VHH binders against F-box/kelch-repeat protein At2g24250. Designs and how they scored, part 53

Target 1, 374 residues: F-box/kelch-repeat protein At2g24250, of Arabidopsis thaliana (Mouse-ear cress) (q9zuh0)
Amino acid sequence: MAMKKKISTSSIMPDWSQLPEELLHIISTHLEDHYFDAVHARSVCRSWRSTFPFPSSLLRQSYSLPAFPLESKDLCCTLEKVPLFLFRVLTPPDAADASSEYFLGGLGQDKSNDHVELPSPLQCSVKVNVPGTEPILMNMLDCQIIPLGHKYRLMIGCNPEEYSAAFLPLNEQGGGGEFVALLDCTDLFLVLRSTEMRWIRLEKPSTASCKELFTFRGRFYATFFNGDTFVIDPSSLEATPLTPHIDSNFLVPSGNEELFLVKTDFLRCRVSRLDEEAAEWVEVSDLGDRVLFLGGHLGNFYCSAKELPHGCGLTGDSILFTVGSRNVTYPYKYGVHTNKRKAEDNINCWRSSRENRVLFRNRYDPVLSFRVER
Key: E = the ipSAE of ESMFold2; O = the ipSAE of OpenDDE; V2 = 0.75 times the mean of E and O plus 0.25 times the DockQ between their complexes.

## First folded at step 22 (VHH; framework vhh_8fcz_2)

Design i8 (from f3 with S103D; at its last look DockQ between E and O 0.08; V2 from the best seeds 0.00; counts 0 for: pae E 18.3 > 2, placed apart)
Fold by OpenDDE, look of step 22:
Structure i8 (fold): chain B 374 residues (1-374), chain A 124 residues (1-124)
Amino acid sequence: as target 1 above (374 residues)
Amino acid sequence: QVQLVESGGGLVQPGGSLRLSCAASGFKFDDYKMNWVRQPPGKGLEWVSAISGSGGRTYYADSVEGRFTIIRDNDKKMVYLQMTSLKTEDTAVYYCARVTKYDLWSGKIYFDPEGQGTQVTVSS
């Protein structure tokens, strides 16, 4: 009985760094439309990086705006469009802890001509720019990249201070489209129309400090710390209160599809969507494939679960609420029966689920990192 | 470096008074509206009060109107919250905040540095 020596075919991973330049060029021409593939390609090795340009779509676009009227000095004002991504770092299969690590933020190309020969594999990494911190080099080769849209940043001054701003393009189709920018200044809103290219003072519709400015379906939304919420028309600049006034409300736009209102008492959540036609909030029990991230010192955002890797621990139709300074995040699901609570509990609400834990690892803007623990 | 340091919290009985203080440094204090926010146990952040840079305008949440007074001393770079007629519902960690910068990504109210806050407990 001849023991068939199982020739462990050590699958010699081909050294892709040895791929001829000619072939790399051919590949590069086919990847032009797929910016994520280009990012992955750039992460293979130095030769690949040199062949595959950083996708222009991932570059921060900067727009010079008129000088910001701060005090007696005219400060340079720059609007930056920053693409946002969710990165899933793949942990080696042998890592016992099935926990997935995620990074939320923007990607940047190191423009520094300083060919500092970064040691491999870092030389193949994408630079993640975190304001006020040293850039983090992240190898994208083994990462899943999920696009989350973009945010706008207004940079003012030589030492660029970032201000909360919302940007609304009025004509998307034409390369030179009209836009309106809304800036949260200390005591006032400032509005810039592309047609006028001057800052206009706008009184804040609330006496409280502005919590958040965002856009949804062609309108500005302003939330305030006192619970006030206003819709601002970009043309008339009229602010209309969005009712009901509820303390501890979270507004979450899901692109241009839905605007969600989440009310929470930490134990339970109620979720409503805005029906613009009816001008009413409609309670919802289903978020579809959406995962909402809410609360804490972290901004509100959403992710499509369809884009998430299988088994990552995040599922659609979920709310992750971050509570307190400890960055503890709790998942909420609709209709979850908590064994311990009396039969009388209204199951028609979003309740905390203990199935998954999300831990935020860093608090650095604009890049957030979190871990999902099963 | 921007710093905000809260102090003055403590245990007080209902109906009692407490004065919170916030020491600011590392920025042009007069140019910023200063805020007090609080986080009750198991609840989200709640805005409490604000005072304009010059101190000429003050703002209060309905829940604290008439009971709380916000004051600032620009020479000392201090913000104060005088709390009177305290209620059990006022129990929270109180934070001093420059709410001039809100990062849309993180929703962070620029607490630079994020102060530890000061605990206020109102209990009989």
Scores: ipSAE 0.000, ipTM 0.194, lowest interface PAE 14.7, mean pLDDT 74
Fold by ESMFold2, look of step 22:
Structure i8 (fold): chain B 374 residues (1-374), chain A 124 residues (1-124)
Amino acid sequence: as target 1 above (374 residues)
Amino acid sequence: QVQLVESGGGLVQPGGSLRLSCAASGFKFDDYKMNWVRQPPGKGLEWVSAISGSGGRTYYADSVEGRFTIIRDNDKKMVYLQMTSLKTEDTAVYYCARVTKYDLWSGKIYFDPEGQGTQVTVSS
């Protein structure tokens, strides 16, 4: 998705530029908790734009890097932190169906050279680029918007590269620019510490291809397609096997609070959380208010169901697999009874709820698009 | 309508070379990672190689690393697999693919073939 459109005032719109500055300030203080409402307010006129700051959480963060050692050109190298969002299309209250439509992806600037003024109802909109179709323009006022964290993308010159990356900021309070980055580059890892600004070549600790890189509690985690997993210390660069051992899995950090392990054959799952102090994986039957999204092109992540209305088809304590070739699936829940004459199934696992049918419209980069039919 | 057409297979002696081609249409080719997969006689599909949408990153199975090279041409919407030092174990039908399935319980990656494939036979 992109959120950079040409914004214009409709001829039927009230002239909000006539409001006294005292009232604009009052309005400004009431918008501070609603990121997209602040963007909309900025589009009214020049006076409103000068009063309402652009929300920094909607900007892509960029970090300047030394010249990338795997390229032969003298080009600038930057690492972008791309914020991810779940968009739920709002349904009129009198709609007959309980279907909900969702889009999930990163926001970016629209770098189109088209200078076309948009109609008033499209002024606060994003362009959704679904591969193989024409882009869809979504009005932000018609969506509930839920932040999902971020992903990292390497830029060499103006050209984005598809390197897997993990990024570890060293300053929680936002005052510094210190960080460590770990990149999966073909047949090795590259490490950059911002305090040295020098790329360090690091041999991969496994013979298999790296599947995923992420951070949890100040350390890097690397998973590999053969089931190997390693924890990499950002200071020493020593890689040690993850303890306990894991295989055939999804690893899902929930902030720095929990690390979940999901083992599955897509018929059923078992879920565990890491207890670092006890050095063990503890099986769980409850994810709280979390909805896990696993296996898609955007990686593994979660959202809090506290932000979701009841009856929207996505509920807490559930798992949605976004991987696979089939366009239809169901959320997984713990202890679900199967549709059998005899009750012989093991209910001590997660399996398809067979409720709230999910129909995928697109599962490929750059956007995950799906409908939930209740 | 997604269409992938594989070609360039044939009979070759051990140690020989072949270049496989895959012509793509019906989608924005530059936006997709492309894969080569193969099916040896009487066996399931196995992954061979992948290349990023830009062509800047390449990936290889251990069994072919150092012998095979994946290349793409985004202007012609083509993916190639340059094969050298061929072994009898490389005998298979080779497919070009965009779509992957993961079976994480077994650790296997599955593909639904979208084209007819191209036969590579390595024999003395």
Scores: ipSAE 0.000, ipTM 0.136, lowest interface PAE 18.3, mean pLDDT 70
ESMFold2 (binder alone), look of step 22: mean pLDDT 82; pTM 0.824

## First folded at step 23 (VHH; framework vhh_8fcz_2)

Design l1 (from i3 with R57S; at its last look DockQ between E and O 0.02; V2 from the best seeds 0.00; counts 0 for: pae E 20.0 > 2, placed apart)
Fold by OpenDDE, look of step 23:
Structure l1 (fold): chain B 374 residues (1-374), chain A 124 residues (1-124)
Amino acid sequence: as target 1 above (374 residues)
Amino acid sequence: QVQLVESGGGLVQPGGSLRLSCAASGFKFDDYKMNWVRQPPGKGLEWVSAISGSGGSTYYADSVEGRFTIIRDNDKKMVYLQMTSLKTEDTAVYYCARVTKYSLWSGTRYFDPEGQGTQVTVSS
């Protein structure tokens, strides 16, 4: 009985870092339309990073605007279109903690990185600059990148201060059409119309600080920390208060498809969608594939659960609400009963679920980091 | 039809107190931020105070901060303005109102509806 020595073919994983440069160049030419793959490729090793350029499509687009009149000095003004991404850092399957790390922010190329000795093996291709902290190298090799859309920021001055801005193109053709930009300053709004190309001072409709300024279907929306919410006509620059007025209202645009209003008392949430035709808020019990993120520094946003990796702990038809004071995020599901026993409050509302706990680790613009615990 | 009916005004001496009331009808009261505004003699409308729909947040003009208190009762659909330490400068017709529009150009608030208001006169 000849004991067939099972030659354990130790599947020697090929060292991909040793691929010929010529082959890498060929591959690079085929990744031009796959910018995320290029980002991942840059994370393999130094040679790969050198061969695969950082995708220009992921860089912030900048637009020069007329100088900002501040006191006696004209300050340089640049509008930046900032692409936003959700990054999921994959932990090795053997890692005991079934937790996933997420980062919300933008992608950028640090030119200085070409000269920085990165630790080996190289798994980082993206440097994240957080104000007040040392740059963070993000492992992009084992990272999933989910696009969330874009945000506009206005950079003013030589030491650019970032201001929240909303940009509204008036003509569909993005390449030089008419636009209106609305800027949130400390005590006032500023508006720039492409036809005038000058900044004009506006009064704020609320005495509170502006929480968020965004656009939805050709209108400006402004939320304030005191609960004030306004829709602003870009032409007339008239603001209409949105009702109901609740101390804690959150507006969440889902692209150009839906605008959601979330009312919360922290224990319960009510969600409504804007019916533009009827000019009414319609209460909803289902968000479909959408996951709403509320209460973050980057504003309110949504993602499609379909775009999320399997097993990430996030599911569609969910609200993740961050309570600022505790840096804790709670998941909400519709009709979820925390205590099985007291069925009594049959109130059809969104309730906090115990499924996943989200802990924020770092809240710095432009990067938000959080962990999802199962 | 939206109706706002103010009451409680009168003549009071400086340092005195008054409580104004506003009865609301014809709309979902708890959905709206309610305001008190006043019109002094020969002057335009001045915003005085506001209260959120839930009543959880209150706001005051600098001129009345610490002296006036706005309260609402959503069950009764009432808004109140407790005025204390009244000054001659507080003399005005007081209105309860909703903000319907805001001009970013002028900073003007548009209120709807304006009832008849209630006269407050502070005089020695």
Scores: ipSAE 0.697, ipTM 0.876, lowest interface PAE 0.4, mean pLDDT 80
Fold by ESMFold2, look of step 23:
Structure l1 (fold): chain B 374 residues (1-374), chain A 124 residues (1-124)
Amino acid sequence: as target 1 above (374 residues)
Amino acid sequence: QVQLVESGGGLVQPGGSLRLSCAASGFKFDDYKMNWVRQPPGKGLEWVSAISGSGGSTYYADSVEGRFTIIRDNDKKMVYLQMTSLKTEDTAVYYCARVTKYSLWSGTRYFDPEGQGTQVTVSS
């Protein structure tokens, strides 16, 4: 049985058959490049809102799965693909505030309110829900919005499970429906091949709890809290050790282009990139325009600083740890000089820069919210 | 090494309220989902509630949904269970646990409690 893609679009649009197929294709390709143009078009008036559907690239795609073997209830089991975005609140040109405010999280359509009409300026808005606080309505026109990729989560009925999940499509052309999914359960991994549509058990290669599970260049990667790291072939399901046992490691894919290893004791860290052809980790002193976000509930991601204005508090070539108990931190940068003394090991590593203070408003699911002060 | 210390239990009348606490030490608390489980008299362990490592997702058994609230404080390394509208069937020893184990063949969740638990007794 083949997995069927769930359609989560609103049915507000009257009839897309009123548009020529060539025009719909052109609109679809431009929406992929400009994620929010359709949202802005929908905010013009009721006629435009009914004509342009909510863009599918901004929707949480769902994939139906066979019944989950760990539950006795006969509930729907789905894998939800949640797109992630960084929102930066734009500062008016007459404001004197030197800080910047950011929200990072998954975006989805609130289907319970699809039928509610808002005043025209508020139709292009997002509702930010922080547990234990009042929801905040933010106008998208007041934000810079930066896509960050996505994460997968398992849903049993309507409830998310905190199992790590990785999803690997198998079609090189990108249009096929075949995939392999890997789930971390407490005792073992569960594997699902779309061609079989049944759960296959896989013994974990480590006795520690799995920390992260992701894909890179057609293979699964699993990290464990004891520092174990394995690459898992989706066909053979063989697990091969990737790194030495080192606690507090982070593996950070940058698309399918590069895989970074960040080794840290949280005073200093060193960054390496994987050279697959040489089968080695190569230390780096430069992340380019990347800002890495490591260790939070959203996983490990990066943002391109090319999209960020000068002086906004987030700069390229930096690392922001979002894990930990403290609500204040600083980005890490390479070669930071300390005032107490200079040591060669302090210059040749990544350290807290003390340049831009980051104050976390919320680090818990569903949104990472923080302010950067200079 | 790893320690989970439950507290806050006691004797309470039906309809009353009680707040359980779990103090955690010896592990990276923020990285773990936390659970509350209970053992009623003469019965096995029952799962009650869970909270994600970030604290953003909460889960409840049908029998307690709407009456119990699970909360975590990652700064203090604490998990709480706020219980309201207590019933006599809520009488049990309550444990917090990091790991929920599942049997694939029986479809049953089971736990390996790490602490002593805290007794909750609801009686008129």
Scores: ipSAE 0.000, ipTM 0.125, lowest interface PAE 20.0, mean pLDDT 71
ESMFold2 (binder alone), look of step 23: mean pLDDT 81; pTM 0.814

Design l2 (from i3 with K28T; at its last fold request DockQ between E and O 0.81; V2 from the best seeds 0.00; counts 0 for: pae E 2.1 > 2)
Fold by ESMFold2, look of step 24:
Structure l2 (fold): chain B 374 residues (1-374), chain A 124 residues (1-124)
Amino acid sequence: as target 1 above (374 residues)
Amino acid sequence: QVQLVESGGGLVQPGGSLRLSCAASGFTFDDYKMNWVRQPPGKGLEWVSAISGSGGRTYYADSVEGRFTIIRDNDKKMVYLQMTSLKTEDTAVYYCARVTKYSLWSGTRYFDPEGQGTQVTVSS
């Protein structure tokens, strides 16, 4: 890397702005997997900015779609793939702070700020729009930044519409391939195939509202508030029920590698991993380094705790519910003992740790904002 | 191996009552929505009723709503269909079943009955 984390104005450093373009191209080929290092490199000078492309993984991808059939106007309709990130605000090195601040949401380029040249430290900033407050400008250098995947959002005209959406590319050989998009709308699903480019109305397999809609290993998954859960084949549009059919289930994809099921009665949880060969759920007592985030407007996802420092209040092998009306919660952990009597069921489940209190500042679109107190 | 055993059918007069039973084994019963389906003479399967895994939600076809009640007992791994105000058009073989597929295109539910069913005959 050309830049170091601790570069200060008082340090004697080589002038990287004067590197020959040939050497900059060599350096740039080593940044393709380090998104924010590329952003920092672009802030060095005009030569670096012109040589280092803006990471496409940080851009919102848009897919032009036919006019939305639930509107009387012929407005532009686009499906945006919004990259999601967890931002942890770093504490000063000389502080023993027991609290950590977190922001979680979709990232996009703010066009209004792109036209104003800022000082170098502020050029690497993220504008956080919490509803009902003034926007917060955070320097990326003051944050640990953890990628969490993406969320699809439907745009009708210039306005976002909050419909759950899933997008499944079908091309094995790279760009320009076929796709299928599935939207959860009031009382029905809408499907669009790239081969036809028209919205088709579909029946929902449940009378309840759809809770989550996502993809895993080339198929759609839909969960409903009454506990119904389905796997949907993108070509046949046949839905196969997926057990269990109980309230308060959460399905959590971990990339395309694992699919977890969290069964809860709000006092305790049990977690299972899908064994596709056996076609059954296998109960697990260990999530490894994973922190699961369940519920809320961003859906269900995980964060690798290998990226989290000790003492930040979020640890691996834990579950954090982001759904509900209360602004205070605790991470769930496996095997938490009560002070009463040891019970077999208590030792074989996940329950509130009553440690590292989580205070939600905002749980609604567009950003999950919370503080963790130890 | 999944097993569903239906019982409780018989001959009744119009306006009469019956209670059908279904004993389940070979799967985690509490995790599944359970259904009753029926096959009238010379006709295909038609859906009758469903009950959620917890038993908190029940669903009925228009033709039986208000007359039939679906009940489950998760401790005994049983599902029941309490039928009242029976009509001659309720004559059928009744099966308990799980849905195997839904067509999102047509709204069609597909069932694969596991048991022999139980005959209900409503006649004067």
Scores: ipSAE 0.512, ipTM 0.781, lowest interface PAE 1.1, mean pLDDT 76
Fold by OpenDDE, fold request of step 25:
Structure l2 (fold): chain B 374 residues (1-374), chain A 124 residues (1-124)
Amino acid sequence: as target 1 above (374 residues)
Amino acid sequence: QVQLVESGGGLVQPGGSLRLSCAASGFTFDDYKMNWVRQPPGKGLEWVSAISGSGGRTYYADSVEGRFTIIRDNDKKMVYLQMTSLKTEDTAVYYCARVTKYSLWSGTRYFDPEGQGTQVTVSS
């Protein structure tokens, strides 16, 4: 009975550092659209780092703008394009806890001189600054990173005060580099046009504070805390009120495809999409694979649930409010039945699903931090 | 077709009171912020008051603050302006209107000219 020695083929993990430069070059060309994969590749070894360029998309682009005319001092003005990301911390498969940790925020260069000796195994790390706590160091390899777009911030002065701004390139086809920037100030708007290259004061169309200023399909949109909502023509700088006028409205662009209006009393929500051709809002009962993040210091965003794994707690066709007094919430879903008598329950709205409990660790600048419990 | 019909104007002594009414039809009334504007003799349109679609928020010009009250009834598609402590300078044709446009340059509000207005005359 010849004992067949099971040759344990010790799966010698190939030394990837020994890959030929030609192959690395081929790989690098395929990672151009995967900027975090490129970052990971750069962390493998010196040869890989030399072959894989640092992704420019991860760099905060800064633009020097004309000095801001404040009460007698010309202040330096810098427009910063801030890329926004959703980080999902990967949990080990053996983890007893079915909860998922998330961070939503802008990515930037660590300006801290505190050379915290990064633990030797962390070649790619993200530092998360949560107010009131010690910074959290995360290994990027242990995170799923989802891009959410970008926001513009205007930095004014040596001790930079941050202002919300919207930036709209004009005539992209003509290569002319024309643009209009709209800045939200406390009592007024400021506009900078590339043709004039000076800040001009504008009147706000509302007496309330501006909640959000953003661009969608070549127009400015402004929402206010009193429920006022406007579309602003970038050339004429005329504002048209958008209906309906409700005290609590959220506008959220889904890329360049759809603009959604969410009306809510935080008990019930109605969602509409903008039909630009008809110039009307059309109520919708389905958001597809979209997860809407509404409220918070970063504004309103969407994430494609296609990027999220099954069972992570966040699902498509849902709304997550990041505003409120409570640190606990639930995703809102359409057609949720309440324990109230069936006959009185209008299910033709969005309501708290009471599933997949969301716990907020931090809701304030600079990062939204939350856990989803399944 | 959008229709706004104002009523309730008249002649009143200084210090008197009037209640203006506006009946709205031809649009989803509760979706719109409603405004009262006035045109004094020989002057342009002046914004007086506004009320949110739900009626939860009201706004007043400084010149009428504390004297005028705007109310709406969405079921009846009505907006009202209760005017008290009327002054001679309140003399004008009053219109109920929706805002159609804002100029960010001048801060000018543009209103729909859809109503005939109601005359308010304050005279001793």
Scores: ipSAE 0.741, ipTM 0.880, lowest interface PAE 0.4, mean pLDDT 87
ESMFold2, look of step 23: ipSAE 0.493; ipTM 0.794
ESMFold2 (binder alone), look of step 23: mean pLDDT 81; pTM 0.818
OpenDDE, look of step 23: ipSAE 0.717; ipTM 0.890
ESMFold2 (binder alone), look of step 24: mean pLDDT 80; pTM 0.816
OpenDDE, look of step 24: ipSAE 0.665; ipTM 0.866
ESMFold2, fold request of step 25: ipSAE 0.000, 0.334, 0.390; ipTM 0.303, 0.675, 0.719
ESMFold2 (binder alone), fold request of step 25: mean pLDDT 79, 79, 80; pTM 0.802, 0.801, 0.803
OpenDDE, fold request of step 25: ipSAE 0.694, 0.695; ipTM 0.880, 0.883

